# VHH binders against THO complex subunit 6 (THO6), part 22

Target 1, 367 residues: THO complex subunit 6 (THO6), of Arabidopsis thaliana (Mouse-ear cress) (q8l4m1)
Amino acid sequence: MYGDATNWNEDEYRESILKEREIETRTVFRTAWAPPARISNPDAFVVASSDGTLAFHSLNSLVSQSASFGYSKGQDVMVAEPERVVRAHEGPAYDVKFYGEDEDALLLSCGDDGRVRGWKWREFAESDVSLHLKENHLKPLLELINPQHKGPWGALSPMPEINAMSVDPQSGSVFTAAGDSCAYCWDVESGKIKMTFKGHSDYLHTVVSRSSASQILTGSEDGTARIWDCKTGKCVKVIGSQDKKSRLRVSSMALDGSESWLVCGQGKNLALWNLPASECVQTIPIPAHVQDVMFDEKQILTVGAEPLLRRFDLNGALLSQIHCAPCSVFSISLHPAGVVAVGGYGGIVDVISQFGSHLCTFRSSSL
Key: E = the ipSAE of ESMFold2; O = the ipSAE of OpenDDE; V2 = 0.75 times the mean of E and O plus 0.25 times the DockQ between their complexes.

## First folded at step 4 (VHH)

Design b47 (from o13, 13 letters changed; framework vhh_7n9e_1)
Fold by ESMFold2-Fast, scan of step 4:
Structure b47 (fold): chain B 367 residues (1-367), chain A 119 residues (1-119)
Amino acid sequence: as target 1 above (367 residues)
Amino acid sequence: DVQLVESGGGLVQAGGSLRLSCAASGFTFSTYWMYWGRQAPGKGREWVSGISSSGGRTKYASSVKGRFTISRDNAKNTLYLQMNNLKPEDTALYYCASWYGDSPYFDYWGQGTQVTVSS
């Protein structure tokens, strides 16, 4: 080589520092457990991050790596090599979901670039394919693009981001929560918008399908949650105040398995609603801003701008608190076996057993 | 009473910079998409740049991309346009406009501020 070894060593050092900083400044916005849903032990899951990547990890491999790593200090975090990593979006990937439960399931992601992209999970998870075939198979099978509204003077609206998705394979639909204050129903087979839900006055944080009632629920920066009829696109009910002086964003929502109970994360509060009665039955104060919420049977899980996973009953009694590695936690994903993955600030993912023990804590390596 | 008041225009040499401001009042600024448009002498109005209500998304006309930066301060009800590497072709009256996103028309727009780029 005619190269300067000192210059090569310096470039190598700079690249290592930039990768280290990229990993540490990354945020994990969502995780999702892969099918098949009937496996007794969880293994495959996907991590969506602020750098636009989707990273596939095996829990069994991560647990083995954690044992080999040897955790000596509270601040030491393992950097794990994913089974596969792809750059799914330009800008952050905000949500990741599986569409379907069998071998034909799709992996879907949405992001800041206003796209939903989808891959066949079998092709995404395949590790024995040659480099050429891997590049070909990494091309999305599905791409949904947010509409840019035609405005005055020939302008197009700024590209609205997609902040959240909800899947409804039974109706062949994906619902998206957009930065243009609209929710959209997409036909997965055709890739076309089936319905637009207009009425919110600010961007949407969350969308949840209520398939038993042919409805969706949306949560907005405008301080309201709204219930919409999927057949007409009309708002059926507005929950909360649009008063600008008292506005608290609706950051997160979840329905229980019966789709009769709704929990909303709103500022530093959880609001529990019985939808058939159209009644708020409980308000649970939280010390930090709520960032995600979900049901585990008749219990509520919540995370937010604090390093804690909290569990409540429907009466608002605190059942448990589990310390999480990220100082701010953005999402919860629950496996049917009771294992929880949380993701957050610093690119950190923490996987917690159904009994509250930590199974592994890691950052995904960068591309 | 709704008002949009543009300021910061003036005469500048080619290659120079200007920062335009738009002060908004009489509506809930933080819920509207905001735009800068311009009208050059003897030409129709054209769009320059847009920014979402939260400031999270921006868009630029191809003629200004890489040279202009749009930003907003929702606490101050103010929209900004930082213009760098100005060209004689950027000479125009610059307008601030607000759009809720649900109409083929702007909801509100201002009177404009004149930018003149000399070569």
Scores: ipSAE 0.024, ipTM 0.517, lowest interface PAE 5.7, mean pLDDT 85

Design b48 (from o13, 14 letters changed; framework vhh_3k1k_2)
Fold by ESMFold2-Fast, scan of step 4:
Structure b48 (fold): chain B 367 residues (1-367), chain A 119 residues (1-119)
Amino acid sequence: as target 1 above (367 residues)
Amino acid sequence: QVQLVESGGALVQPGGSLRLSCAASGFTFSTYWMYWYRQAPGKEREWVAGISSSGGRTKYEDSVKGRFTISRDDARNTVYLQMNSLKPEDTAVYYCASLYGDSPYFDYWGQGTQVTVSS
């Protein structure tokens, strides 16, 4: 049902309204900056959305488009044409990561369909084509499929979604955080599971590789973060409580560059841990549920169920807060030059400079 | 020791509603995922709905999404399946299952409760 129309072509008007509504109902779950990352000039990044798409954008093109942007019907944010879009998943794409840093780097995504899919980034980047039909059929080089568990009598478990990934090119591995309460270590070359990490009692939100210690860290809806030995698959430390009355879900985790400092997003709190000391050294209250965290050297960045990007020092002092266009923000990605991309509700992406100025705000156009 | 007991199965007309219950005993209910499965005559057993140990995540088979709602009451060690807008193709024996996480190696099954939707 459309309202009164004043356009000469009614079908084109109807189609434009439907596309506009489709774009506005998206959620951007993750963004990732593409290699090679130029410290002085960030450009290429990929956006993973609730419609299962991966959209490649150029920051230089977005800034140019922003300067030319005029009023649009029903929109307060520009709609940008990506350099390329692929439908990566049946259902939402929850995470996107680059595996490797050179011309042989892979673009990886994971999603609700229980798959990790991967493409050669150079093949993506060399094809300067936006939203062409044949790009929707770009065949992945890599496909990893979550196991469905078999019970007695042949009954299968539901297909577990993959909520997050962490890459470790040095070991040839991708680690996944699954809906079946397990983390998995996958061999990228063979596509086979190298290790299963069992012990959580509810689905996993996050996984991070701690390569220097041959460990991974996982965060779960069960209220615990866990540290695992990658060689044995055994849990070496449990952080937090599984008591249903008092537990706070571990939604997000990040390690600093030394891999000695861990920040966990737990409900409406950040918990800062020194891992060698095995001590929680700081707890920082946040007014909204934390959805993502990361380190920028000696500082902590966080976003969540509020339209703000917050920056803290290691003592818990608030250094800055920047207003973001999404009313709820799901992810942060930091370029080495200090430029941050955040994505969230309504399909909105904000790109913010190291100094807190907005470089561009946009929604990706639909397939 | 471990027991799952389903109840609430009945004959219902198309478009009707029905609430199934599954009472659990003999294990730490609050740490387990709870699932509903169904088996129609001559067909394999299929997953219908699942609820995480926290209750924070629910999953549904596509054909029941929007019509069925799974919930749990850990104080009563009970999982529920609220079925609305029932269709003849929903006719099946409905089974309650308990899994530690999503692992089939720690699963328990009930005896089933018959749901019949009249054509």
Scores: ipSAE 0.012, ipTM 0.508, lowest interface PAE 7.8, mean pLDDT 84

## First folded at step 5 (VHH; from a26 with Y104E; framework vhh_7n9e_1)

Design a50 (at its last look DockQ between E and O 0.42; V2 from the best seeds 0.00; counts 0 for: pae E 2.8 > 2)
Fold by OpenDDE, look of step 5:
Structure a50 (fold): chain B 367 residues (1-367), chain A 119 residues (1-119)
Amino acid sequence: as target 1 above (367 residues)
Amino acid sequence: DVQLVESGGGLVQAGGSLRLSCAASGFTFSRYAMYWGRQAPGKGREWVSGISYSGSSTYYASSVKGRFTISRDNAKNTLYLQMNNLKPEDTALYYCARWLSGTEPFDYWGQGTQVTVSS
């Protein structure tokens, strides 16, 4: 069928190609499972992406869709329509967290624009999916803006990006890791900065809250992790190599449930720390750069610049290695039921069962 | 060595337009916020415009807002300033400067390019 090339709109074609490329180059930076709600689908999660969007998906919906289209488990990436999508940030959304454990939880996101935005999760989840993908400008309930300083000639300092967040509902706080090498403690109620943690020599990649000790831990491009006292704002300890030449960026951090163990992603290594002893007890080499890490009880899960989900015990023994759909994985999140969601390059999310089976693999449809 | 080289200045009539460029070298351009400043004869330096490292955020002095547009091409290590509806009061030596978040402001700036707007 010699398609009538006479009506070929080059501009439309160009736009279509650009759009396709944009979709293909989209990156999922973070996924977060929604808190269990009595009324809402307990198997929902939010996806933060490089295009500044937050997309809400239901696992049940995804699995049903996958079954209906005959997609072979693990081989084909389906395009899935989110239940809701919000343009949360100008530029990439880097992190997403839930503040609270019940139906009144806040959905928090941060991004390149130096902002934290928060929504009531219930409102976010229940909003009528009007079919028309109109960018539902759901107004955030909370907006935190990084500080800018007055500079020479009347200029304002750059707005530092927020690369990561941690929450401490017990203290009513959100912690941010920023591009200006500082971490900030925000009061959720007032929306004001309560404390600034200054001391790193380069931008921060990650922050984790150790609520039991009233501390936060930060990881930086400068190759160090720091432990901070939240009450005083003082750095109590610097962990990592003191040799500047050997310093590998701390790209990710996680605490175990007891908050006694810390795992750090540092280049192609995992460093396991006993915090009470202030000792690195184990270093685990990884074949690729680590991009995210977390604890599953007494096991360490890690993903990175390879299409693999790795599981280790605390002795550093590899327990399992599972292929995942993204070629580079930036996020791992664990559902209470043992299901893992991994997200990464290509806008791809892979949901993997506790047994290593692929439940669904998808790309979120673009706005 | 760090270099910032401004170009595109010249003589223009009031109401006219100019596009300034700043070529950066010797550093990771995409990590720095970039700024335009200017200095008129007999006056101090003033801030004109700023752009974030990614280009996602832009800032303008009140005096140029709506007339000037700052942009950058990180692949080309180049900063731009589109100046429209130029006024005699815009006559100045225009400088580009870098500012890394969390560091001292304007640790490096160019030699400047002269913009002259005739009435």
Scores: ipSAE 0.598, ipTM 0.849, lowest interface PAE 0.8, mean pLDDT 90
Fold by ESMFold2, look of step 5:
Structure a50 (fold): chain B 367 residues (1-367), chain A 119 residues (1-119)
Amino acid sequence: as target 1 above (367 residues)
Amino acid sequence: DVQLVESGGGLVQAGGSLRLSCAASGFTFSRYAMYWGRQAPGKGREWVSGISYSGSSTYYASSVKGRFTISRDNAKNTLYLQMNNLKPEDTALYYCARWLSGTEPFDYWGQGTQVTVSS
């Protein structure tokens, strides 16, 4: 009569618990809305995660999955099936960008393995037939590999990671922020480095292109942001202090559409700069460490080590706060229609309408 | 201020084992690759082993491969070297070192810990 208790499969139960913990310990480091996202009709975006995967999600498919999702005790967030997944990196994938604006765009990723990898977006996202293909071994069209450096005692450096990218298709370039304290300009066609930006004393968190001035901006663990001339590779301005007592990392930066306004996330502060005037015009305190910033026209969006998406005007006035599902948020991506995707701890992505309501909240699944 | 403090050295008979530790402070340990080097009496420094910042990649000099194991605990800011099947030729002062960047290797190293392997 007993036997049902002894038929309990302890190994299957433990496997179930371990899988649940694995999903819950993932981090989404970057979300990006895909071209050709129609203005006012956001649909497709890509999620880069700590397990090294890139996952393509459709908002329409997520809504359909939500309709099939049943509530159960202990399951607060739907685990979503992506349309496509690829393992892009050994170790975390830190950033994703689109190079180009349509079906011919490249989907670029960078990560812990010191590589930038690129795929044709259409090949990654679209199928010529009715069947869906989930390819975890799609070969990249493009691979850029960080230089390793020779050292003393006969040692060779580890491969430096790539923490962030910025693209400039007009010049045929991708800029990378690397763990060897350098930024690099890569020629996409040849795959070769066109320029190396040396001067930071610690690894880089972020890089932003300022194409109107032929410049890039970098933010570093050394507590400074730097502006570089892309033609000479020379640093033309250092923002911030390298002193030990005020050394807080510059974790994120963004330029507005005019490329005249720069916002920097540094520790628990936003610093707003007018670049033509070379002036910091506002400093906005944030209760948690800032992890991403961006401009929406003349407004500043920010996320950080808290479950909030905040919006400020250029005068530093708080315009809105929206609760986000991830307890720590690493990425903001904004669709032209005003829809925002945020991602962070727990593998959680939260899609928020232009009016502040949640359209979808889910955990991105992986390979 | 960056500090690297080695410990765990000592006298051991050939064939024995030791585990070295390197306590790190003054920097974000988990963001840097770490290496062990050594200097035998009357010889220059040579690398022994290296490990990536995450611990996912490890490297060994041919003279120690298969006998030594490098590891790290990023939560405790500590680097380790497990040395097995020690030989008299392994007698040296062992240093841990931080690789700052590709253009500035080994910017800091500790005072070292002495390992002496007797016959």
Scores: ipSAE 0.215, ipTM 0.685, lowest interface PAE 2.8, mean pLDDT 84
ESMFold2 (binder alone), look of step 5: mean pLDDT 83; pTM 0.836

## First folded at step 7 (VHH; framework vhh_7n9e_1)

Design a51 (from a43 with S31R A59Y; at its last look DockQ between E and O 0.01; V2 from the best seeds 0.00; counts 0 for: pae O 16.1 > 2, placed apart)
Fold by ESMFold2, look of step 7:
Structure a51 (fold): chain B 367 residues (1-367), chain A 119 residues (1-119)
Amino acid sequence: as target 1 above (367 residues)
Amino acid sequence: DVQLVESGGGLVQAGGSLRLSCAASGFTFSRYAMYWGRQAPGKGREWVSGISYSGSSTYYASSVKGRFTISRDNAKNTLYLQMNNLKPEDTALYYCARWLSGRYEFDYWGQGTQVTVSS
């Protein structure tokens, strides 16, 4: 093709320019560290992106690519090639989770197409076949499909998107938070819905399982978080307000390891709840809209519509604040060794050491 | 206030094409699935096509699949319907409609734009 200067193809050049712009407009919605069990790449993680792909990266490969790129050249963020990639969804992929812990672990993803798809993690991570082929031949082991609903004029609803998943390790159930205002409990082996959690008046952003109480918690655009009994499907508590003037969407939630503490991202606030006491014990104002939260033991990590990773104690004191490369950050994931991956706008992922230093920064490339 | 304003209708010969537009205002357009529906004289309303809020999924009634293409431009708050190979049975008043999740219904639609296909 590029054998000589007279063989320049204008269409190929135009396509390359559009490809560059597409990469720069991607968003990483979720990062997830690979499970530790029986995987040859223990410091690896998966990136779920707005183009519907899941990309597998290892720190060893990223360090090698980073050395070849040379950050001192003053160029844009490095575009990293994944070791493996699959097109998991039509439209954005919003969340990834791992189901199981051994060599039979499943990599689960969900997205805008209203599906959960799953692959055996070992086959995804250790395949020698290139996934850069035009046609992706790796087929999912698992597919869960949201229900459509009847509407007027003979229409069916759009396929409701799946914005978040939670896996309950005790029961082995998968829970989804959907755009039809419902959460669903799925039997993974049959692919059937075991329970529907209906009561929110607007789409759901997040779902968290609470194994100790056989409950799930959901957060919604309707301004509330709800706690549900998994055995009956009934809502047992409503947190927050649907009052139009005072309601703030619940964008993210996390439980600590004891499942006694709940943190909710609500607009520009973190709301901290002690669940046994059924009380909000602290509200922490944040300068930007909160987009993800998690617990690191009794400390709260948060990211949002700003290039910052913040850490707070339970009293609301700011413990640290680290600048992140994405200008808007949608995902935090924490490795047991204390390494953090954050991802967001521009397809950018930052990997931050337990000491706060940046181990690598890159744009995740896809198919 | 929610407003949906359709345009682009007119008279065309069978086999011709039209492109309908729907300008949306008064709400966050990118957060709603949108549909086109139509009503022929003497008939009830029927759906034609739908599109998810992100544009990633599109839906078509069997009578128009392969001939009509729905699209949206969330930056311009505009919904489109490209209608090719038009037939006389496509003659109708065409509406764009906003889908209300949770209640599985349309809560707003415009005044419509007339499409007339001559044989």
Scores: ipSAE 0.357, ipTM 0.780, lowest interface PAE 2.2, mean pLDDT 84
Fold by OpenDDE, look of step 7:
Structure a51 (fold): chain B 367 residues (1-367), chain A 119 residues (1-119)
Amino acid sequence: as target 1 above (367 residues)
Amino acid sequence: DVQLVESGGGLVQAGGSLRLSCAASGFTFSRYAMYWGRQAPGKGREWVSGISYSGSSTYYASSVKGRFTISRDNAKNTLYLQMNNLKPEDTALYYCARWLSGRYEFDYWGQGTQVTVSS
């Protein structure tokens, strides 16, 4: 039976393929758990993606949906509809953070467009996204724009991208790591730059606030991490090899709860630093490039260019390896309950218990 | 054959307490993480709590945190869920599930025990 190809719409087919590819190549760069609020969905998190969107998901909803689909062997990752989605940036959204711990917390995002945008989380979470209006034009409450530099002959440089953020609510500050090799301290209330941190020789990948010491730490493509005094703007210390040839990019950084320990992702290594002693106490080799790192109490969690979540103790001993759904993982976020969300390539988020149990795996739907 | 049998459900007034049990058989219980899930009428399944194979680590959904306590007795091959300060919204069929790390899935589930909390 010669199937009647008379109704074949090549254009529709092409569009469908393009859409599929777009979905498949979408990458989650960062996830963040929402602060515990009296809001109806305490187990909510936000997903920042390569398409510039921020998607809000409820863990309960996701788990419920997942359970209904039955984990049949070999089934495609569940496509989950977000509770809300916002086009936050032109180009990729690289980082997402919450500013504040209560109902008045701000959701902050940064991206390739060199902007930080902030929304009131409550408004973001409560807005009845009528199913039909895919693009809720929620206007940001905060918009920070990176400075353009004067180039040769008075030309303005392109807007530097913002690759990472850190927040210090105690000082009313947001710190950004930018593509122009500078970190910036922003006043959240005024929306103005309070301090510029200059000294790296290449673009910054990461920034972490050390509030207890009034410092920030930055990691750079130049292979170094730097410690900065927030009051003076001066570099206090350079961490890394002085040998330029051996310098591996610092792709990620994290402080422990005491802010005394620093872990740096450097290529295929984790470097553990005791900051008070100003010494590297441990170097942990990783089989794949590290893309994100964090502390869970006295343990180090790391993900990278492999489908694994690795957990180490402070002595560098491997405690566990947990398989995760993304083949390349760019983000780890820890819920206070001990649950970890990992996001990565394919727009896939995997929610994993501290025991390595899979709670939910999904692909966030695109706008 | 792997079996999970839940018990301890029933009718309780708001503010009351129940203790659920899940009796495991047919496998080495102490090697597996175990979870409690629930399904309320008209709602999907949700995970309520989890516990590692050794019992050293626990997970709680935000909705039950501070009220529910998961525990296990590996010698008795039994999983427990102590439920305190029960609310009408806790009304559901509660079931236990075994996590199989090697297959990256929950591979066995109990039939469940009904918990009904009256206002």
Scores: ipSAE 0.000, ipTM 0.207, lowest interface PAE 16.1, mean pLDDT 86
ESMFold2 (binder alone), look of step 7: mean pLDDT 89; pTM 0.896

